# VH-VL binders against a9jty4, part 4

Target 1, 144 residues: a9jty4
Amino acid sequence: MAKKRDSPKLIKIKDAIKLINQEVSLIGIVLEQREPKQCRNNDWICTLRIIDDTYPSPGLTVNVYSRTLEQLPQIKNHDDMILFTRIKMQTFDSGKRVNAACSRWVSSFALFEGEDLILHADEDTSAVFVWDGTDAPPASILAK
Short names: E, the ipSAE of ESMFold2; O, the ipSAE of OpenDDE; V2, 0.75 times the mean of E and O plus 0.25 times the DockQ between their complexes.

## First folded at step 8 (VH-VL; framework fv_teclistamab)

Design G5 (at its last look DockQ between E and O 0.64; V2 from the best seeds 0.00; counts 0 for: pae E 4.5 > 2)
Fold by OpenDDE, look of step 8:
Structure G5 (fold): chain C 144 residues (1-144), chain A 126 residues (1-126), chain B 108 residues (1-108)
Amino acid sequence: as target 1 above (144 residues)
Amino acid sequence: QLQLQESGPGLVKPSETLSLTCTVSGGSISSSSYYWGWIRQPPGKGLEWIGEIYYSGSTYYNPSLKSRVTISVDTSKNQFSLKLSSVTAADTAVYYCARESYYDFWSGYEVYFDYWGQGTLVTVSS
Amino acid sequence: SYVLTQPPSVSVAPGQTARITCGGNNIGSKSVHWYQQPPGQAPVVVVYYDSDRPSGIPERFSGSNSGNTATLTISRVEAGDEAVYYCQVWDSSSDHYVFGGGTKLTVL
């Protein structure tokens, strides 16, 4: 499993795409999930497209790698949210396009189900909060 | 702009060794992001993967050709080469060198051929 | 050995949509790449990883892959699209790149 980094600082996708070859943490809404594929090394890959308020459709492509199918993100609902930690921004198509890699060795992700959940990232504390839209205070959550 | 160019004799006698070189320009062969491969195409036929090499010298070969194929790399010349021994008429083909996209440690191991040479015809004939 | 099956030929009129299929056992679990090879030229990738398109390739080219069939779709076909198209996968069981037999697209 990927190692977790303490208190990852979340950034918006619009800023992440400027940080090529760097590790970033970000949160996004899943716009699309492709069917898992088996890689040349027998690992599995799941390709996601994610968006946020700063980066609209078609969104950022994130490749999630795992040893097993079960370890890949299981998107259940439309517009599920996913938190990525320590994913590497990179280029493809001869440097003309940007994507990100979620490595099973370094990166991690957390999936948040439900359309009614609002995630808030505190840039100062690097804490992630889940809010159900009610008057109740948001609940702190940790990336998995 | 990356360019690949095949070079070598266009005629080889049966039982001899086919030898080709691919010269890469506009980019370095010493990249961790790519494999370098050979694909051939008999006249009027489809594509057949021969093998590939990493800049470190690691190779993969088509199982059907493995016993006859040797691929090498010369990073100083920005070249990689193909040797196919004991050729027969069945080895007559256009031979292409190609770059294979390869995701590094971070991004897995998916590959496809994103740049191709123009190909060189090699005819096996007495 | 893993086998990719393509129709030998597809014909379309200019402006119409061409669909070229690539059949393979559970090909949906593999990444499929498509190459265009004009007559007398080297192949060029037109779709990779099922549906991704290189920047220099027109939006008319698209791809899909599910189940046992991958499909290359070429909309608004032009005369310049006449070529042989190949699908390709990596077969992990044999450590082998596999190409389809190729489909000749004829623009009528």
Scores: ipSAE 0.553, ipTM 0.838, lowest interface PAE 1.0, mean pLDDT 89
Fold by ESMFold2, look of step 8:
Structure G5 (fold): chain C 144 residues (1-144), chain A 126 residues (1-126), chain B 108 residues (1-108)
Amino acid sequence: as target 1 above (144 residues)
Amino acid sequence: QLQLQESGPGLVKPSETLSLTCTVSGGSISSSSYYWGWIRQPPGKGLEWIGEIYYSGSTYYNPSLKSRVTISVDTSKNQFSLKLSSVTAADTAVYYCARESYYDFWSGYEVYFDYWGQGTLVTVSS
Amino acid sequence: SYVLTQPPSVSVAPGQTARITCGGNNIGSKSVHWYQQPPGQAPVVVVYYDSDRPSGIPERFSGSNSGNTATLTISRVEAGDEAVYYCQVWDSSSDHYVFGGGTKLTVL
């Protein structure tokens, strides 16, 4: 009888930063990753700064939490892409700054290593497709 | 604007119990985002963390002091307190109360002490 | 317990850059916070989580943390920066906060 909600639809970072205390899904290019840290409760955190075409500066800070170091995003290259699902927009510094949290309880992420890959979302941002530049049909990487 | 104020006796005799209260104003002690801590500084020396309390009563204590320290909270008075038993001259210090951000998985920041009281000197002397 | 090591003092001329180190085993895996304590005053946080600044702290205060060393950097030092600076971490192996011994910054 437990109700299961659909994932929040994919939105742009410029719109996400206005949705304080709400859950969003978004995709961005990883510009920076801070070194992983162990939290007081022995969980792990890494802090990413991501951008998209609507918010190329200063970027959005996303804190990613996991049970183990190995479960954190393993960023391999500059400008790798990351898709976040159901992350929470937050304020800090007395409401003057915005970040997002990727909870190990409710959120997820997917990494895409840099190549000449093309990503396309449909009109309502409920699905994301990847093309490799061939005539092959697009592959879906986000679905309900 | 949040303010913290230490209060209590400035002179305590050896072997007695040092007892201090921190009164919080301009904010609530009942918050899931914060721990409430005590830090001391002997004259001319560095800072030493004593311990901290969450508003529900959970505590952490410095292992070197744990056998002598009790921290308590009274949410109805918006206060928290320090008791340090069996004091000696080595416990002479300025005592600070401070707020620290409690870690939670949504905030993403490790805790630090963002507001401090003015400090109160406690002298242990016969 | 976990030990943080700071130099006892650092002296710099006005307008120059001060670098204050905080040494600890694998401190790069911990979040480091820095406090400024002017003479006769309570400490004030100037850098937290290695490199972030609270509102109202000038950008000339900056921090870094990797390997076994965290560093507080104060560029364009002013006479008003004279204070003792403390680093601080949480030690999860013993569940307590550790402060460094403090570094007295003297502006020559």
Scores: ipSAE 0.230, ipTM 0.703, lowest interface PAE 4.5, mean pLDDT 83
ESMFold2 (binder alone), look of step 8: mean pLDDT 90; pTM 0.906

Design G6 (at its last look DockQ between E and O 0.56; V2 from the best seeds 0.00; counts 0 for: pae E 7.3 > 2)
Fold by OpenDDE, look of step 8:
Structure G6 (fold): chain C 144 residues (1-144), chain A 126 residues (1-126), chain B 108 residues (1-108)
Amino acid sequence: as target 1 above (144 residues)
Amino acid sequence: QLQLQESGPGLVKPSETLSLTCTVSGGSISSSSYYWGWIRQPPGKGLEWIGEIYYSGSTYYNPSLKSRVTISVDTSKNQFSLKLSSVTAADTAVYYCARESYYDFWSGYEDAFDIWGQGTLVTVSS
Amino acid sequence: SYVLTQPPSVSVAPGQTARITCGGNNIGSKYVHWYQQPPGQAPVVVVYDDSDRPSGIPERFSGSNSGNTATLTISRVEAGDEAVYYCQVWDSSSDHYVFGGGTKLTVL
């Protein structure tokens, strides 16, 4: 029985940063990606900065962990969007700064290429619709 | 504010064992977020990592020193210690204890030595 | 063993920008940390994880890391910036922390 993927309730970054030590789901535009690094435990990490209309530059830092380099987000364009599911909000620098952790065990992400406008996030269905600015109807975003 | 302080003899004879203790104050050594390390610096030379210990007792050592180095932790005293056996003149250095931030999936990735003791000079001489 | 290479010295006039390099094979795949060590003092982290800056460290200090070279940049250099700077990485292949040889920054 395909466990119905609980559709994540998406929140804005401005609200996410208030939910320290909680798991959240959110979508953002990738502002920056650091070169992937190998951790002490041989896992890989890449660090992203993401923004939305509520949280401008420099954006929210998200650390993405993976077992392999290939499993990390492959950002191709500076305007790519990324959907995070169940990332944990946290603090660093002695509590002075906020970031998030995308764990390979708990979290997931989906990358969307191109500059798409997020039109609507249905709070009930957690459906996300993306509009490319054309006369075409908005398309639903499928989380990977 | 968390502080580290090295203590031990400043003079050790060749072939003997160098023994130092680092006392942690202003915070607990029993934290999952940190390793506790030793770094040394010979006079006029660069930094050399000796090793580090987790509060649970897990250790990492410099491969070049591994056979001579023992690092231990005493959580009850909020201290960790360094023992370096069979010392020679080459082991003459300022010895620093330091805190290293440690990463996990939920704490982020940091592995710099963010807090240092003032260092203590240990001279190996007959 | 993994090796980090730094120039032994860099000189800069006050108000100018100093750049200290740290070379290592594929160092871009590692997190690089930078330490400032004033004469007779313990080292202090000035940049960690390539480009992050600890609280209390001036914005004049910045870092970058890509390919085979990491760089510490100190803008608007002051007399108080005169120190030896060390880069450092964790080598996962040998479970070893490696320091560069250090770069003495002289403010002219």
Scores: ipSAE 0.024, ipTM 0.709, lowest interface PAE 4.2, mean pLDDT 87
Fold by ESMFold2, look of step 8:
Structure G6 (fold): chain C 144 residues (1-144), chain A 126 residues (1-126), chain B 108 residues (1-108)
Amino acid sequence: as target 1 above (144 residues)
Amino acid sequence: QLQLQESGPGLVKPSETLSLTCTVSGGSISSSSYYWGWIRQPPGKGLEWIGEIYYSGSTYYNPSLKSRVTISVDTSKNQFSLKLSSVTAADTAVYYCARESYYDFWSGYEDAFDIWGQGTLVTVSS
Amino acid sequence: SYVLTQPPSVSVAPGQTARITCGGNNIGSKYVHWYQQPPGQAPVVVVYDDSDRPSGIPERFSGSNSGNTATLTISRVEAGDEAVYYCQVWDSSSDHYVFGGGTKLTVL
């Protein structure tokens, strides 16, 4: 469960898709979640498709890994927002697709329920907080 | 254009060791993106996965065959090999080598066997 | 060991839709791959990861997977689709691949 005080600034999905093999932080609206699958190494994965104002179609696929099924994001509503920190941009399917991986070792996510939620990147000494992958963000993140 | 070719004796006596080699051409066996596998098919029967190897030497084996199977890789020759010891008539089959696309936890999924060799019949008989 | 169950055969008329099932306990939590093996030839993957198609496989081939059943669907069946079809999963409890017994598709 890595905790991070300092992480990459938030960027838009349109810019993230150009940063192959780099770690980025981004926020998006969850359009769909595929059923969880169990990987060869017994980790769990769920696949999300997210959008933002710069990349409303086709959306960015993000693969979220956890040790247990219960630690995967629990998407409740169509318009839920998710913040990813330190996810890795990569190509898939022989370079035909761009997706991102949310590793359980270096990455984290935070879910925001409700459409009036506002999230800002850390501009001062505060950082985007990292939880064990299932917690809501701390109030200090939202104060920015 | 990557291709796989099985080679080895087509006839093996009972109790001996079956040895096959798969030669990879048009690409490198030393890739983090792939596993290299062996699958067999007795005449008129279904497919049976034997096992697979990563270029670093890590292996997975079918539990039903594990005590008799060794898969190895020689990156300098761009080849991987199968040894099956103590064979019986039940080991008569067409043996295929195949490439499996591998996507670690960063890229999401384990993919299928996307490239297969032509297969080689190995007959076990006295 | 984990068992995949396929019907031994399926027969359809040309132009119709063939559905080939692959049964397994909680198969919906696993990725399913489908292979086509024409007579006398090596297998070819036609669907992987439940529902994805490799380059060069026509959109007539599709897959689904939920609960205890995965299904390969072949629309507008042609004579050239006659083959044996195998499903495959990784069994993470014992770290090995399992194939179904195969389904022979006959085009009448």
Scores: ipSAE 0.029, ipTM 0.649, lowest interface PAE 7.3, mean pLDDT 82
ESMFold2 (binder alone), look of step 8: mean pLDDT 91; pTM 0.934

## First folded at step 9 (VH-VL; framework fv_teclistamab)

Design H1 (at its last look DockQ between E and O 0.76; V2 from the best seeds 0.00; counts 0 for: pae E 4.1 > 2)
Fold by ESMFold2, look of step 9:
Order: sequence, then structure tokens, then C-alpha cells
Structure H1 (fold): chain C 144 residues (1-144), chain A 125 residues (1-125), chain B 108 residues (1-108)
Amino acid sequence: as target 1 above (144 residues)
Amino acid sequence: QLQLQESGPGLVKPSETLSLTCTVSGGSISSSSYYWGWIRQPPGKGLEWIGEIYYSGSTYYNPSLKSRVTISVDTSKNQFSLKLSSVTAADTAVYYCARETYYDFWSGDYYFDYWGQGTLVTVSS
Amino acid sequence: SYVLTQPPSVSVAPGQTARITCGGNNIGRKSVHWYQQPPGQAPVVVVYYDSDRPSGIPERFSGSNSGNTATLTISRVEAGDEAVYYCQVWDSSSDHYVFGGGTKLTVL
């Protein structure tokens, strides 16, 4: 049988910023989004700033790319949570600053809406209970 | 520390070719991260982008100047150059070379993070 | 080609807030960069990608961009902020950079 490549593990933002040019998976609270822009190649970009318990300031900038505007994350509330899978950590500003890229080819995201998600995060910043506002029990998201 | 320095004749006669060189020090011109641009500013007026070059030789030019401009790069000398042909008095300006860096590698959103000090070129007989 | 419109001048008292506008058709869909040019000097970038600051630029410099207007805001203006300010975008229809006409900030 052929050996399967290891999947990226969920990590904290403080650790992710040290893994330049590597793909990581992480979860954060969306504090800021910028108006979507059309790129020079006519793709779309939405720029988010996210935080977790290990990196509450200044936060991590994540650039999310898509072919269409409708495919970008639709952030509705200040405290929405977002899970990124296989985003690439990068440097810019002559290596002085770090951001991440969520490409339309390799990466993915999952958006969790509503104030109920935020309430569960306050109890354990290393382990987050997420609830999408349905009658279903809260889902647990744990970070290593 | 990265520095850019323009050099070339400060006086050029009408109809001749304006030729400038930008020397890059404290960094390498042979980088996939940067474009290298020329911008000019007539005395008392605003900035006008002339064009840019990638270290491999790819260029973009201002459409208003395209027929008269050539930008080239010499990676062995860590330099890039501007030639503007058939000059008139309207080409009198301070000429700046500058480095362009990206905010976002994939979208090509570039801005000028380092500028030379500028050199005045006067077109007069 | 794409046109950026800036007021030719803005005057503010020291300690007050200066707002310098850059008008363009659907400029909110473009990345806007701002350059400060002090008298007799080369320009220096003070804001890029609408609202980001390079290392070394004070937090009192900020930017915004939506609709047809981008704005550079300088709070607690000092005499040392006197300069001409230029906005810049990429015009994708003809693949070239466009600068605004410049705004002279006078601190009085």
C-alpha cells in the first residue's frame, strides 16, 4: 500500500507565524474584514484579520482568494469564527510582517456564524465549543 | 540598507535620447519579489509613472510614452536603465527610480517602497 | 485612461485632523497607496492597500477606501507633516499605474 501524506494539524496562531512558507490549519475569531477587491488577474480577494487566545494583538491577516465574489467568506458579525485548512504562511513588507494566503486551489475555510459560537469560546481558549444556532448540541473544536 | 541612485546626463538636447541608469546597492536586483520602476515629476507638477521591469526582462510601459521608452536591466551590474527617445522640453523632469514590492504576492498589488533621490534632466539646446 | 482626483490643497491647524481625498470611478474596488513627498525630497509610502502602514509610519496616519472615494487621514497633525500627498492605483484596463494630482497639506 502507498504511504499517504500527513494532513496539516490544527495549530495556534502564535505557532503558525513561525512556520513561514508552510501550510497550516487554524481557527480564529474574525475581528476585521476589508471590502472585497478585484485582483489584477480578475480573481477576487477578501482580507480578514483574525485572532485566537495565543495571538489577540495585532492579529493575523489572512487573504482569501476566489474566482467569484460569491465564493468569498460572507462575514456577518464581529465575532464570527472561521476555520482555515491548508493556508500558506508568508512574509511581506521586506520580511517584517506575516500574513497567510487561503488559495482557491489548495485551501479551504468553514465559517461559523452567530453570537452563540462566541459565548462558548470564552470558557476555554485552547478548546472551543462552536454552535451554529441550531437545536443541535455544540460542536467542539480543539487546537493543539 | 537598500539604496537606489540615478545617474546620467543632466542636460539633453531636443530630439536626442535621454538615458539614465539606476544603481541598486544593499540588495539584489535579481529577485522574484520586486519590480523596478521609473517615475518622473516635471518641476512643480505631479508624479508620472514611466514603466517598470522585472529582473528577467519583462516590462510594462505607460501607454502615453510606450513608443519612445525602453527600460532594460543588467543583473551583473545590479542596475536597470531608462531610455526615452525623441525628447522635447515636455520631458524636462526629476526622474526617480524606485523598487516595487507586493502587499499580496498572488494579486499583483504592488507599491513603491524605496525611491532614489531623483535626478533633474533638462531638455534644452 | 483612469483618472484620480485630489483636492489641490488642504490646510489644518496643528493638532487637528487632516483628511485628503482621492476620487475615482469605483476606486473602492482598487488597492489605493498613498505617498508623502516632503519639500525637496523623494516620495515615501505612508499607507498601502487602502489602510495598512509600513513599519515606521506613525499610527496617526490611516486610510480608508469605499465606493468612489479613498481618504488619507492624519490625526494630531504636526508641522513636520507638511508635504504633498499622492494617491496611486493600478489601471487594469491599460496595465499602468496612475497617480493622483497631489494634495499640498499646509499646517498653520
Scores: ipSAE 0.260, ipTM 0.722, lowest interface PAE 4.1, mean pLDDT 84
Fold by OpenDDE, look of step 9:
Structure H1 (fold): chain C 144 residues (1-144), chain A 125 residues (1-125), chain B 108 residues (1-108)
Amino acid sequence: as target 1 above (144 residues)
Amino acid sequence: QLQLQESGPGLVKPSETLSLTCTVSGGSISSSSYYWGWIRQPPGKGLEWIGEIYYSGSTYYNPSLKSRVTISVDTSKNQFSLKLSSVTAADTAVYYCARETYYDFWSGDYYFDYWGQGTLVTVSS
Amino acid sequence: SYVLTQPPSVSVAPGQTARITCGGNNIGRKSVHWYQQPPGQAPVVVVYYDSDRPSGIPERFSGSNSGNTATLTISRVEAGDEAVYYCQVWDSSSDHYVFGGGTKLTVL
């Protein structure tokens, strides 16, 4: 019975950076996106910088990996939000710096355009609710 | 602090085999995080990558040198070595050993973060 | 074979900004690393992954990479910055590390 790996809880970036070598889920505003690159292992990488209310500029660097260029995040606006699920917090530069990896095997991401308010996932469900600021109820979005 | 030191003869005759050893201190060569590389620099010229080795013995070589190059690793001595056969005057260079580290584990992309001081090898009759 | 092209030399006055270019076909799709080699010394990485800076390297050193050109920028140049600078990439087509020809930075 594949131990239902408890979907990591959505946490703030300030707390995530303390959880080295752990998988976390994060929501952030995209501050910067670098040009996609091809890695030595033939995967594609897209490097993002994300911020939230707890972690201002310059933000957290998240490396997103994919098999194809088309599978990488397509950031359209500077205010776009991105939900990361099960990204791995890690260190680089001889342990002095922190970034995160969104791997194609373990992690997922979802992009939200505009000023959509993303509500925290219910503690019991990995569901993320997106609210557009209207009187309509928040929509449940699953990270792809 | 990690240190790399090249050792071997500074003079090699044409057609012979150049042999160098890199001794690593302040860290283990038996790490899954790093490759270990050789780079050379002819006098007054640029850098040329020779090859690299993983602690398991997996190697990559410069295509132009592949037929003449052998890189090996001795984990018990915390060393890795370079052999370059059939040397000519064109192989005269400062030879550097270096550690390759990644900026992200998943990328498989590496850069050289620690270098030895280099050792001059002259090919002369 | 993949080739990286650097100008052979760049000269700059102290306090000014030096820019060293590294040209390569679609180099923007590759990770570029930069090394500083002072005279008679081993190279030292000053910029990796296009624009990241190792701890201990001054903020005066920065990098960018897009299209067919990567650039190392050294602001407020000091006499101690005089060195040869090399760009470097991995060529996946040949499984080969490629270095540029190097650029000698002279501080006037």
Scores: ipSAE 0.696, ipTM 0.877, lowest interface PAE 0.7, mean pLDDT 91
ESMFold2 (binder alone), look of step 9: mean pLDDT 92; pTM 0.932

Design H2 (at its last look DockQ between E and O 0.67; V2 from the best seeds 0.00; counts 0 for: pae E 5.8 > 2)
Fold by OpenDDE, look of step 9:
Structure H2 (fold): chain C 144 residues (1-144), chain A 125 residues (1-125), chain B 108 residues (1-108)
Amino acid sequence: as target 1 above (144 residues)
Amino acid sequence: QLQLQESGPGLVKPSETLSLTCTVSGGSISSSSYYWGWIRQPPGKGLEWIGEIYYSGSTYYNPSLKSRVTISVDTSKNQFSLKLSSVTAADTAVYYCARETYYDFWSGDYYFDYWGQGTLVTVSS
Amino acid sequence: SYVLTQPPSVSVAPGQTARITCGGNNIGRKNVHWYQQPPGQAPVVVVYYDSDRPSGIPERFSGSNSGNTATLTISRVEAGDEAVYYCQVWDSSSDHYVFGGGTKLTVL
């Protein structure tokens, strides 16, 4: 069942993998980005592996879809973080494995470079606050 | 456990139509998650994709065989079939039916995860 | 038409590493799947989507894909690995699956 767009809950990867066929919001550190591929429908796909404190290496595979190469995630650093909104958890390999799909129709993502820390996700508004480790107040961000 | 089994005559005369049926057991052919394909292999040669069918009846065919190939599905029998018309000696091969699956349905990129054992069809007078 | 090129044969001693290549124009932009076909048997997928491994397939099997070449790597080769290996892609230009010519792996 598609979760209501208005209140995607940010959850840990360990919990997300239990929510098959559901839409979830995740934040993770990018471990790997594969070369973009072109799909049968001419869209592009970028496969990422992400981890968090609850889900270590090798991490969760997230497939990001886009109409153009330029719209795919551009990972710059090995410690970049990515926020996914409304990605769909799914199974493959005859149900034995789990991955997620970030579709261009339903899902969105936001990249955070450097040593930015995600401090909080508002469960009601789905707002995410990022802190850069300085004395400045955390900044609210929206997934794109 | 999913199983695929090819059936049909092992001998076909030139110019006639090769007809094979794949019976699926241990799973439903009426799934939106899979395509069902035919692949052949001439003796001592490589693999050649013939075509595929979706449970709804949508098909894709190898361009080189398109004019001669018809693939159909019978959901009530949990079967799908291959017809290859106007056969010649070049159509002698082991014919495999296979299930096509994906790691992500949005990609539309499939691989063959279950195969039948294959059936040899010889075209000879 | 899109063509996948494989060496016809590769030989390796037990315990060594076998590498089977699959060449294709910009194959790095395609998902490559690899199949193992033992003599007289149906093919079995051993690597899918360039480098991922199906459950049940030993970790000795791995894959990579970049540029114009995909590679299947079989480490610590054993006698049971002797088979013909096929790479496979989808060609969007012609809307059909393309297989490589196959590579016979001989374990010496």
Scores: ipSAE 0.584, ipTM 0.861, lowest interface PAE 1.0, mean pLDDT 91
Fold by ESMFold2, look of step 9:
Structure H2 (fold): chain C 144 residues (1-144), chain A 125 residues (1-125), chain B 108 residues (1-108)
Amino acid sequence: as target 1 above (144 residues)
Amino acid sequence: QLQLQESGPGLVKPSETLSLTCTVSGGSISSSSYYWGWIRQPPGKGLEWIGEIYYSGSTYYNPSLKSRVTISVDTSKNQFSLKLSSVTAADTAVYYCARETYYDFWSGDYYFDYWGQGTLVTVSS
Amino acid sequence: SYVLTQPPSVSVAPGQTARITCGGNNIGRKNVHWYQQPPGQAPVVVVYYDSDRPSGIPERFSGSNSGNTATLTISRVEAGDEAVYYCQVWDSSSDHYVFGGGTKLTVL
């Protein structure tokens, strides 16, 4: 059932923060993860702060949503990187600040451990994973 | 600048219905971004959430008050209202209206970023 | 249903740090919001989503939340910080907002 799918084109965080209300794909180093919280609708959220070479300060906040706590990204190491696909850029604090949402319906993420992954995680990342929070992913996005 | 103002009778007889209106100025009540809430505070006591309404009419109510509470919205007047039926002396309080906004759109978690000044409603003969 | 517990009062000297706690079962899994209510005034949000400040709130207001305790910290306390402080969460089991009982901060 798996079909070939082209990798999404990545953009830099500096460009993403200008694309309010648009979906973007990007990769960054995870600097911070807030403890997971249960949302008002009983979904789970964790909040990450990520950076890249174009936006090392203050970094981009990305809110990641899932149905269960176990489906949230499990950030283990300081140097972990994360690829986001089709996350939504948005504003908060009355439009004065920007973050992004990784929804459980349209977005996806992939974690990469270790600093060596930076050398292999260029704009044409060959592995993209879409997960809706079930026991098994409904489909994988495969690329060369 | 956004402002909320409560209005209505300051004195209500026991067993009757308390009725308040919150008028919103400097902003629109018809926004998909906000809930509009009522909170009360009995004299010398803490805050108690009464309930909230979305501009389309969807409501949430405090379970302890739900049988007596109706919150409604009139988008043409930029107002929302509270009715609390069958009041007793225990319903004497300062009543606040407030806007609820979010930290993040998808969180569904709201906090009260603008409050009215509050109006004291006394339930007495 | 869900219960938030705050100390009724905290006293602190000017320039010192005040810590106001909000206890609840597994509150670290909830988003905690904090409101300041000066005497005779409506509440004003000073911290939301555990640790974030609205624009215009001084950085000396900060928050933390883990385990069974959320804490509002006010460093370099000023006389103008005298107020009652309330914590608030959403109780998803009963679909309503819950406020703590309030903590009166006195600056001596």
Scores: ipSAE 0.138, ipTM 0.694, lowest interface PAE 5.8, mean pLDDT 83
ESMFold2 (binder alone), look of step 9: mean pLDDT 92; pTM 0.927

